# VHH binders against Low molecular weight phosphotyrosine protein phosphatase 2 (primo-2): the designs that were tried, part 11

Target 1, 164 residues: Low molecular weight phosphotyrosine protein phosphatase 2 (primo-2), of Drosophila melanogaster (Fruit fly) (p82891)
Amino acid sequence: MGKRSQKSSVLMVCVGNLCRSPIAEAVMRDLVARAGLQGEWHVESAGIEDWHSGHQPDERALNVLARHNIEYNGKARVLAPEDFLEFDYIFAMDLSNLAALRRMAPKGTTAKLLILGNFGLKPDERIIEDPYYDIGEASFEEIYRQCSIACRNFLKQARLKQIM

## First folded at step 4 (VHH)

Design s2 (framework vhh_brivekimig_d4)
Fold by ESMFold2-Fast, scan of step 4:
Structure s2 (fold): chain B 164 residues (1-164), chain A 119 residues (1-119)
Amino acid sequence: as target 1 above (164 residues)
Amino acid sequence: EVQLVESGGGVVQPGGSLRLSCAASGFTFSSYAMSWVRQAPGKGPEWVSSISGSGGKTLYADSVKGRFTISRDNSKNTLYLQMNSLRPEDTALYYCAKDRYGYSRFDYSSQGTLVTVSS
């Protein structure tokens, strides 16, 4: 059984929807578009907290995407209860994000709540760390690298129906 | 309603130390970054330091690096600033702020705590 006639949906989540989850969304959308799969996949991002709703992502996130020829024009939004019913996969960047998702999820949620970095990253490198207080852009390049590996491996596994 | 109450200011000699505290209420403290901002008389606000919600990441203005240490106790909803090797130019009213300085969503106390560095 599968979803051949409908889009599979992915929601990328971090605390504020300013740094990590917008990068992960943009990277996944780019991979989907390059593979000609935009008819099969729907990708969004959201924040656990509503602090930055309607705001543009962190400039450093936009800069790293631009350096990799990815344009992003999304705005921050907060995670909503209906997201747990709409999305097939909801990805946390770190363990605290995952714990928050598990606390917020309504009983009977069928969305898979997962760590993005579990897809293709080494176990000791699987956490995509919050770069918000880091100086400069090196940590944002690392987040781009982690998201690129993880999103590519997730997409491959999902299309082969290997995700449990 | 977000409430932030600063304390710990005072008068010290150059080279002295002070520890500032900020008691927070009205929001989930551990979910938000916190910052210290200062304002000298007749000048605009100057960002001093920020700390992530978990406490795992810290940032400092170049003027205070190596002298000031930001920390937090999430079990007590309290933010701290340890100030060492104080200089006359550190004289200012110090405010704690919810979230990272420079972002559009920024709340801080109107009270502040006064730090005066004078011989």
Scores: ipSAE 0.000, ipTM 0.160, lowest interface PAE 13.6, mean pLDDT 83

Design s3 (framework vhh_brivekimig_d4)
Fold by ESMFold2-Fast, scan of step 4:
Structure s3 (fold): chain B 164 residues (1-164), chain A 120 residues (1-120)
Amino acid sequence: as target 1 above (164 residues)
Amino acid sequence: EVQLVESGGGVVQPGGSLRLSCAASGFTFSSYAMSWVRQAPGKGPEWVSSISGSGGRTLYADSVKGRFTISRDNSKNTLYLQMNSLRPEDTALYYCAKDYYGYSKLFDYSSQGTLVTVSS
């Protein structure tokens, strides 16, 4: 049955749930599993827009994950009002995503709305840019690198109870 | 499961207008992007237009930009396509689709569609 667990919960968000947020979800799930924390953390991803709901991620996103030995079988879904009550942390990839999350958040929102890249990335590298219109896979490797650093640093700060 | 019923097609002269409707049921309509796809006799399917679940963003094929307008009424679970300045090449069966990715050629239609015929 689909009852909510007592785990700390993270939702990764980008525009279409096709490139950046599936990579961030897969990376965080992998870090959680490697640390033996899958009983403590629940991780999902969603899109601000619903253009790709039910579809697999961009092939280049799946390819970069596979090169780093991460298998991902998630499907795109749209952000729902209940997500703002059910998740503890909702991560935006860029400032436009964050602005949209703030506009959509209903009264009574309990989730912390944050930029993922604020956790351990340099100030000039904190924005995880949309690679959708890029040619090739180099930008997807950069997104993987950014997500790996940020997710690792977020988990460290969360365990130390330093998240505001 | 998902049910989509298209209507509003007909026979029109070049330069004419038609408004297509798609009545949706069996899913949370406002949570899904919707698209219009057409298939001319003897040809494969061609994506026409898409609209986000909120209605906040629309996309159009180059062949219909400036002539067609996609819209939705989430309170009525209905998708629309306003077609102006119709051309003979717009002649096709028109289908609405759930979960269609406008930049992908993935499309599965199981409904009857609605026929638009533009006299040459």
Scores: ipSAE 0.000, ipTM 0.151, lowest interface PAE 14.2, mean pLDDT 82

Design s4 (framework vhh_brivekimig_d4)
Fold by ESMFold2-Fast, scan of step 4:
Structure s4 (fold): chain B 164 residues (1-164), chain A 120 residues (1-120)
Amino acid sequence: as target 1 above (164 residues)
Amino acid sequence: EVQLVESGGGVVQPGGSLRLSCAASGFTFSSYAMSWVRQAPGKGPEWVSSISGSGGRTYYADSVKGRFTISRDNSKNTLYLQMNSLRPEDTALYYCAKDRYPYSGLFDYSSQGTLVTVSS
């Protein structure tokens, strides 16, 4: 219960805040805007590692968002201890991200640490895989698809207060 | 001043091994991902491997997977590359880099590199 924000808040997390978590942030922010819910939801993203802090996302991530008419101007940042107290939900993309979040979470953490893909994706499709060293853009289209389904289903479940 | 000083290069026979080191100074080493990049004679730079700031994640180019191992010692501000089963095509000047983005060709480094020659 340490939350001080009047909005429900979401932090999208992957390893470097360069590919998956910026796409998830941009997708959820777009869904929130299109539904007129900007007064109810705050969305950010961060990386577990300080690999790319201050840099723009991977050009392939920006390209897939642009193909779907989503503009993104965010910069990478590293996950901070205060995030575990300020955000209501912190979403990991994969099991390795979730394990890292659990290890880093300070005593008194109030945020729910969850896998984004658990919201509407099939059990065998719920891991949003790291495209970091993939060649080309096909894996980025798949990430966009997974994020779109998961973010839409999360927002639906949150509004129905079905998230425990 | 950011400084990266590579060492450990040399001449080895095919199938041999070498361990490269990079001593870093002038920045908070544990806060940055580090990479190894190489440039063979007559070729452009090629990314070889990266390691996260904590050392918890490692990444390798397909050409070196299973043969090279990247590691770091944050207490000593030192990056390592263990190279096994060396091939003539591994001959290159190897650079330690403060990682910007693998495959982008953008690396923050200020070093002379260390030469690795694999010859019969």
Scores: ipSAE 0.000, ipTM 0.154, lowest interface PAE 12.5, mean pLDDT 83

Design s5 (framework vhh_brivekimig_d4)
Fold by ESMFold2-Fast, scan of step 4:
Structure s5 (fold): chain B 164 residues (1-164), chain A 119 residues (1-119)
Amino acid sequence: as target 1 above (164 residues)
Amino acid sequence: EVQLVESGGGVVQPGGSLRLSCAASGFTFSSYAMSWVRQAPGKGPEWVSSISGSGGKTYYADSVKGRFTISRDNSKNTLYLQMNSLRPEDTALYYCAKDYRGYSPFDYSSQGTLVTVSS
């Protein structure tokens, strides 16, 4: 059976696991549930930095999810070395996250390290920017939009076995 | 209770430097991101910089990037802001904040420390 479940597994990663990666996790879980695929896909999120382990996501992230009828009850956690061996896909939100994942990946890493926004977003819109220091909620609506497009297109490509 | 006490402000000429400190108590300091927020006369609060609990990640407003450096000493429960190449536009009351992300109206529970850049 190996170390992994028979489900395909996804880990969404941003710096603190408070804004972008919880939204991406919640959006992908919602898409999976609506398609009846919760028996085939496992989705989590984590942060590169141990800023907020055990904390609730940013209120703005919870608010945008609630406006789209998505409830999220996850708590922040830090990325662990075993994640690189147990997950099939680890998604970075931006190029700095991807560089950090590449530096942290231990020898024997089996996970594919990818940019989430490469799945269906326009080239100029593919980076999901860090809203941590932003004021207000407009940037969180844009993150929700980017995650919805990218997660939907990733799931479509995964079903067609087009993921390299 | 969370307590934050800012210090190190003063009057400097343009191009000068100051180092601000924030003494923290009432929470596990190393487990939380910390931020510096400023409020200029007649203006609203402006986020300046943030640092992760470990100190491994730092973020800066475009207006201060390359001039200011945020740091922390977790053994002393103290947050710092090194301010170089100060400009008149940097004149403000400076506050430290636990986990501030710019979302909510800033809580002025501490007194802040005044920085005046003038000649």
Scores: ipSAE 0.006, ipTM 0.235, lowest interface PAE 10.2, mean pLDDT 85

Design s6 (framework vhh_brivekimig_d4)
Fold by ESMFold2-Fast, scan of step 4:
Structure s6 (fold): chain B 164 residues (1-164), chain A 119 residues (1-119)
Amino acid sequence: as target 1 above (164 residues)
Amino acid sequence: EVQLVESGGGVVQPGGSLRLSCAASGFTFSSYAMSWVRQAPGKGPEWVSSISGSGGRTLYADSVKGRFTISRDNSKNTLYLQMNSLRPEDTALYYCAKGRYSYRPFDYSSQGTLVTVSS
């Protein structure tokens, strides 16, 4: 009799799947790969709104990842009802994203709906703000910093089985 | 009660084609991604392909990419796997599963359909 090992699954969510959630996905995948955990973790990202499905992330998001030696070739997709039943963790970037996830979650939802920044960021820095209408790249460097800290601390807590 | 019934397996020569079907009942079919998983004799289960609830997104294992096509008909609650350019290594029991199985353990609840590729 054969049994398949289970991967823990993470979905990173922001409004359009163009800026914050692609960075968070790429950062977590990079951390997982560097730790040799690619057999244990599956990571995707999605948008609450179906405005940008099939599109590349914002060029500023790709640029910040490239500056940190992370290549990302994912395309935007919309959040689907089945995601709430199939992912272990769905991470919101901000309180508005979390409220939307809670409204969309169907009966029988098994995923934990969480704020990514709750993992290791200071209370006044925990919200990963939408940079879409910001000018320049400083906001994207900050998002990379926030995602790096939060993803690293989430993985540490998950391995210690300290996640509620 | 969730029920999944696979069919369409058989014996085929290398390079041949088969189309597998999975009839689903007991749940809102269009709300769930569906997967095909196979188990060769003496091997563990191997994820083959997945399709989103709407049918708009598909994923394939590297071993079958370009040869197999997953599809669904939500009006008939039926999942399909079109298998082309079959190889002896594709010989296995094929199971359909509710959900995405590219990262999850496979849970057997049906008898599967046997595909044998032999020369």
Scores: ipSAE 0.005, ipTM 0.196, lowest interface PAE 13.8, mean pLDDT 84

Design s7 (framework vhh_brivekimig_d4)
Fold by ESMFold2-Fast, scan of step 4:
Structure s7 (fold): chain B 164 residues (1-164), chain A 120 residues (1-120)
Amino acid sequence: as target 1 above (164 residues)
Amino acid sequence: EVQLVESGGGVVQPGGSLRLSCAASGFTFSSYAMSWVRQAPGKGPEWVSSISGSGGYTKYADSVKGRFTISRDNSKNTLYLQMNSLRPEDTALYYCAKDRYTYKGAFDISSQGTLVTVSS
């Protein structure tokens, strides 16, 4: 029995770990650092499928982060069975990601499997859509906005012990 | 080093079907997502479909949803595109690509492609 870290731990998950989950990871890490909580929270990201393991995020994801003064040097990795035992929270971006997490979760899973956008976004706007095949950068700015609201509200609720 | 060879194109009437194949070599096929991209006469490249390394995830352009099916056989290092209910606007050179189609619409075409002509 054990956690990967003595800190509370979060894993951000999307299908390929190239767009949404790297942005969510970077945003949450930035919020944690600015609040002085880096001793309390550990944040990572992973992909459900092996699209691009070892690759850099999509250039548009790096660009939106850079516009908001966030540097990110992470590389894509695949979700592992051990993640379900080592992380406290595993966040899906959309309902398809959540369904996959529920199917993959092994017996003995201790992680809470949640939709990131349930934290502070409107019910009809809670899904963080896959932007990979979108043209231009507008959808990446929207993902940054959604992640910023959701991560901020999650951290607030976690500190107030209002999370199930 | 990386080599992709498309085949299976031909001339077909509207409403017909074709199955395209892409034989891959020079890389660990199962470790990479694969895509189909097409280029119609006088137009730029258009992304058609993508499949994850495991085959667990697929994605389609709106223009082909419900008509085309992407699949792969990792034991044979081969990517497939089953094309049903073909329309004249599907006429194009079809290319397979290593990795997902980029947002810039750019892809490295080093292969010959396979020609699909939908003609009455």
Scores: ipSAE 0.005, ipTM 0.235, lowest interface PAE 11.0, mean pLDDT 83

Design s8 (framework vhh_brivekimig_d4)
Fold by ESMFold2-Fast, scan of step 4:
Structure s8 (fold): chain B 164 residues (1-164), chain A 120 residues (1-120)
Amino acid sequence: as target 1 above (164 residues)
Amino acid sequence: EVQLVESGGGVVQPGGSLRLSCAASGFTFSSYAMSWVRQAPGKGPEWVSSISGSGGRTYYADSVKGRFTISRDNSKNTLYLQMNSLRPEDTALYYCAKSYYDYRGPFDYSSQGTLVTVSS
């Protein structure tokens, strides 16, 4: 166990930390703040690939968050070996991300490696798809919808387990 | 909004060298991987090379590895391709492209490209 935080901790992961994982981070932080739980939960995001470290999310991701009255000031970072020891939950957006997380996880990993969309989404909607081939912003609204449902349902399930 | 302007193409003899430039505007240049893509006469687009946002990682197609060098100057919002030991089969229209995820595409480009002709 390498966890030092007194808070339950979540790391949202996608390929580049520019779209899906920043949206998921911002959504979960917003839900936590609205519920008055910011003292209980720590939320970050990271990318599997070190392509965009130190940079702002994709403008389309920032735009969808702004439309839903969520401001986000996070910067992209790459997934580190220490994350597997320090976070309680590491969420993949899709099966490719999950496979990469399982491959990268060092010996002694304590984090639960999970698909975010398994929390409250229908089986045919549980994969939060890469907007890579998409034109415009419609797919980013869908990602926001999926993240909102999944994060809300995860927090509900996790809180019930903590209280019990 | 996004603008990419390629330059540096021309006519060279086999074995010659050219340096291509791409001036980028309308987005945070250092936040995105950048790529060079080429299209030879009568053929589809071929990915040539990519560079990460920081410049720390580079990738090359097997056909150009060891001959071409991709680089960037984030202070000037400019991408470069240094082409050495040019061959007739390198003849193509070269495009600068913004890469979102995969170094092999998709690519966000709207430019006219720059023509490279290698002939004896």
Scores: ipSAE 0.000, ipTM 0.155, lowest interface PAE 13.5, mean pLDDT 83

Design x1 (from b01, 18 letters changed; framework vhh_7z1x_3)
Fold by ESMFold2-Fast, scan of step 4:
Structure x1 (fold): chain B 164 residues (1-164), chain A 121 residues (1-121)
Amino acid sequence: as target 1 above (164 residues)
Amino acid sequence: QVQLVETGGGLVQPGGSLRLSCTASGFTFSSYAMNWVRQAPGKGLEWLSGISGSGGRTYYADSVKGRFTISRDNAKNTLYLQMNSLQPDDTAVYFCAKDRYEYSSGWFDYWGQGTQVTVSS
């Protein structure tokens, strides 16, 4: 089977893998690296839809990461059936993403399907909204803030052995 | 009633080996990941190793990688930790912990009472 990794694995998912999930991936990888946990965690991102496979993230996503001194060279990819068997955690950004993940999950799925924002964000801020049709970059700074809080709190809970 | 009982602790010299066992009852053992966690005197809990319900995946903390081996016998409802090349700083109470999920999530819903391992000359 594909699950023979000695690392805990996380897949960040949004609809197109251009905005929210690349930011979440980059933020979590940066937090893991700063904590010296590269030997314990593997982080990737993917899109529910195969609209943008092989493309770089939205320029506004790359810009917000660069403003926070995070380099990112990942390319969009589509979510594969094997991901549900190979990843320990698959994080949805919003309720629509979560519903799609539940619909797509094959029989025998071992991955836990979760909302990223449930980790440390206030109830009215827990949904990381799709910024794709927004004007300007303000919504991307908010996504960075939400991802930073949620990823930090998820890692803290995982280290305390209390994922809820 | 879920029960986890650790055995196999004791006194061992530096460089020695010890095998811990944990017998489980009250749940479908093969459906859940199992973990080993320790607590040294005056310190917090340290996760050491995890194994998936099927035994197909194993995970190790860097502090024990290459020295400790986790395994399970689902027919006997038993979890094992083979500890080699023991060092004085491995002295701790060792707990087995049931994961809430088939994978090693780090969310433990049941714990054993612990078994003492002391590494000294």
Scores: ipSAE 0.000, ipTM 0.115, lowest interface PAE 17.6, mean pLDDT 83

Design x10 (framework vhh_gocatamig_d2)
Fold by ESMFold2-Fast, scan of step 4:
Structure x10 (fold): chain B 164 residues (1-164), chain A 120 residues (1-120)
Amino acid sequence: as target 1 above (164 residues)
Amino acid sequence: EVQLVESGGGLVQPGGSLTLSCAASGFTFSSYALAWYRQAPGKKRELVAGITSGGRTVYMDSVKGRFTISRDNAKNSVYLQMNSLRAEDTAVYYCAKDRYEYSSGWFDYWGQGTLVTVSS
């Protein structure tokens, strides 16, 4: 063992922990709660870059969650070396996030480093793109859709012991 | 009444430098994150650089090492030092203010913009 939690644990990661990873965290927590699995799963999010630690998510992220009746109270934090030892799964949103996770992973890493969108999204839709450079909210609705599909399919595969 | 007024734009040759300035008023400047966005003809507006209330910075990949964002809280001003300018940097540059104190990454107020043209 060696982990702090008896639950299966997931860490959602994007660049700043303001847009994509808070949405993915909130969506997965909602799915877990609705399935009655909150005793079995622990979900958090973090950012690769440390430029908004302690701040609330992007308002557009909070707005899309609220439109889908999901409240989120998390604050941005930076990814820590201990996360690679304490989490079972660490999800990147895009290939750049995954490459950074692989570079940062210390010796003795036990976490599986995966692309979230590999779980149930079409091949040409697997990458959850960074909306930070976008204007308005349309890209945030798409991120919500991608996260909903991927989190649901991940939980199904995990239950069936099909995660590599 | 929030106001952001950009200056410093102009015509510059490839490889040249420009410093953009943004003078802010109508809010507690030191408490907010500020950013520079740009928009080229036919393109979406994109974030170029940002600076938090605490002075932490973020940059678009294509400008890292060439552009530097800074702030002067005593003068209620934010700056963008642009070096090694390229033709593809040609755009209207906008100063932007975060919606909330101490930063959310949501920039909802922009100035009127200043044109930067990089051409021979």
Scores: ipSAE 0.000, ipTM 0.125, lowest interface PAE 17.2, mean pLDDT 83

Design x11 (framework vhh_gocatamig_d2)
Fold by ESMFold2-Fast, scan of step 4:
Structure x11 (fold): chain B 164 residues (1-164), chain A 118 residues (1-118)
Amino acid sequence: as target 1 above (164 residues)
Amino acid sequence: EVQLVESGGGLVQPGGSLTLSCAASGFTFSSYGLAWYRQAPGKKRELVAGISSRGSTVYMDSVKGRFTISRDNAKNSVYLQMNSLRAEDTAVYYCAKDRYGYSPFDYWGQGTLVTVSS
């Protein structure tokens, strides 16, 4: 405990903060809102690389969210050293993201560095793959599905641990 | 007019090498990421390798260590150096321009056939 914020905090991370991590952020915020937990959880997203800072997410990411009645107006930002001290959980989408987070984590890091898909996805489906170079929107629907399952299961497990 | 023209495909024996080239025109080449995709008979089109405008690269797991993507901004060209070719690499290879400014359009070349057989 002894954290700066009374809220539990989550940072969703992918390479460019354009596709996977904005979807994961929006999905988790929606789940938190539907459960009435906005007073208990704070959710953001960021990119490992500073390629797209200040830009809106990929249109395909916005489209899949809109099809599922989720509005998102966040902008891409790069991961900052302070994030490792201020967030309780930092979620990587794939193993390369996790390796990068482990390399970038400064001395004194307090955040738990985790794979999002480890929460409720099958072992062979746990990696949320980068869809940026994929054709069309089918992979974005799959990312939405993976994020929905994983975020829901993470929130359930986190809550159960707090009341056990 | 955006144009991507692939070349360098052909018939090669297992263990051989090929270099694919993609000549681009009709856009500010240095501002865009580019990628190589492939499609084998009966399979969906898949990403092989990508390169950002700044030179960062991404690779499909099965080609890591064997394939190298590179770009030459002075020549408006992207290359895929393919080493240690396997029968499973047989496919039509496509060059693609990414979506600067989040355009709904993906621009593709006509493709170049790579056949790996003895």
Scores: ipSAE 0.000, ipTM 0.207, lowest interface PAE 12.5, mean pLDDT 83

Design x12 (framework vhh_7mjh_2)
Fold by ESMFold2-Fast, scan of step 4:
Structure x12 (fold): chain B 164 residues (1-164), chain A 120 residues (1-120)
Amino acid sequence: as target 1 above (164 residues)
Amino acid sequence: EVQLVESGGGLVQPGGSLRLSCAASGFTFSSYAMSWVRQAPGKGLEWIGSIYSGGRTYYNPSLKSLVTISRDNSKNTLYLQMNSLRAEDTATYYCARDRYEYSSGWFDYWGQGTTVTVSS
């Protein structure tokens, strides 16, 4: 009922669960699956705001994943209070997301609230910026690159038990 | 409601091949990632592989290239093809639905299992 104790669990969070956090979720799932670790890791994504619950990700996010041979059919959902008790790691994409997570965390929160880009990205490149108002797909390719580096480095550190 | 029924298990000789089926009902099969998981006598659960709703497959690297997972959405059926069977492949084989509409390795429904015995 409470904690999903059999697996290590990751929740990827951005504002609307349409662009950055679905890409990060799909990338992490792909890395987990390719490493044969689907029995050990559970990965989801959610939005801080409920503006887009039930919607498909932004088409540009789906397109970048498809170009990298990653299939994704998840739908947006809003962050729930129970997530702070059930997940081991909740990743923010940017500092505004992290600040919101810290404000929303209820008493008894057990999840580690972290910036995804702190895992393997350079300090000036660690923020995964919101691409929602950008034109075209270049910013989405950059998000895919950032997520790929960060997720790979997080998974490596977690497997070596080097995370907290 | 949701039901998963495995079939095709039985006795097979070492080096033989076997195809397992899983008949799904009570949900929109084409929308879900599906997996095969096995449990050898006295051992824990071992994930074999998964197939996403769109057909992409992922396999346990420890099982080498000995297995193939496929699906037929028109028949609501999941398949596991196994070749070059060894005694260590003796196990109960389970069909499982992923809890979310993409392969997460988090299963919400399981079949009852079908037993495969590889005997010399």
Scores: ipSAE 0.000, ipTM 0.181, lowest interface PAE 14.6, mean pLDDT 83

Design x13 (framework vhh_7mjh_2)
Fold by ESMFold2-Fast, scan of step 4:
Structure x13 (fold): chain B 164 residues (1-164), chain A 120 residues (1-120)
Amino acid sequence: as target 1 above (164 residues)
Amino acid sequence: EVQLVESGGGLVQPGGSLRLSCAASGFTFSSYAMSWVRQAPGKGLEWIGAISSGGKTYYNPSLKSLVTISRDNSKNTLYLQMNSLRAEDTATYYCAKDYYEYSSGWFDYWGQGTTVTVSS
């Protein structure tokens, strides 16, 4: 039993692992790399549903990341029961994702199940909304903004040991 | 007991249209999101789309122009309208109840399915 590495580990979760959670993963990985912390942090993303497993993210998600000089080559994968035992933090994007995570968590779960937007975003802006059926790229730029603020604030608080 | 019963399947010609129904009982239908899911012979499950308790619809982008999902809460019935049917739409079509009032994709109950065969 126990973690497979001594790194702190984060799993970003949304419904399909095509839009929000890949952006959040890429943003956090970028912040970790820029801070020289890749030896301390492991970051992945996954979807609650497996409808898109093996696929690349939505092109609009890749485009917003590219505009901010972030490359992403991940593929969608479905959330697995072992994730609840191996990851330290599992971040939901919205309340629906969080409720699903709480229901799916097996006995013995060690991961902290949290809303990503609780870290530094205003209460009215803490939910990172699903942009999948939106028109254009404005929603994706907003998601990038929310993820950037939240990931930066989470990493700062975690490094200062202000998150337990 | 919760029951979901699909109907309206059958043999249709390419280019045709078909409307499937799902009669729900044993729970407060209006309070939950509902989905349609299909499975072609020898293939995995493919999510078609969903409708929330509030009536907001969500679709698989690959199918969005071909299908419309609706519900009638007074009849406890979910509908799938399909247009411009092709041979690749041959599948068993399932009605699924979401655990939540919104489309989460977590299904706690499924119907037995209704088979649609598109000849050609």
Scores: ipSAE 0.000, ipTM 0.122, lowest interface PAE 16.1, mean pLDDT 83

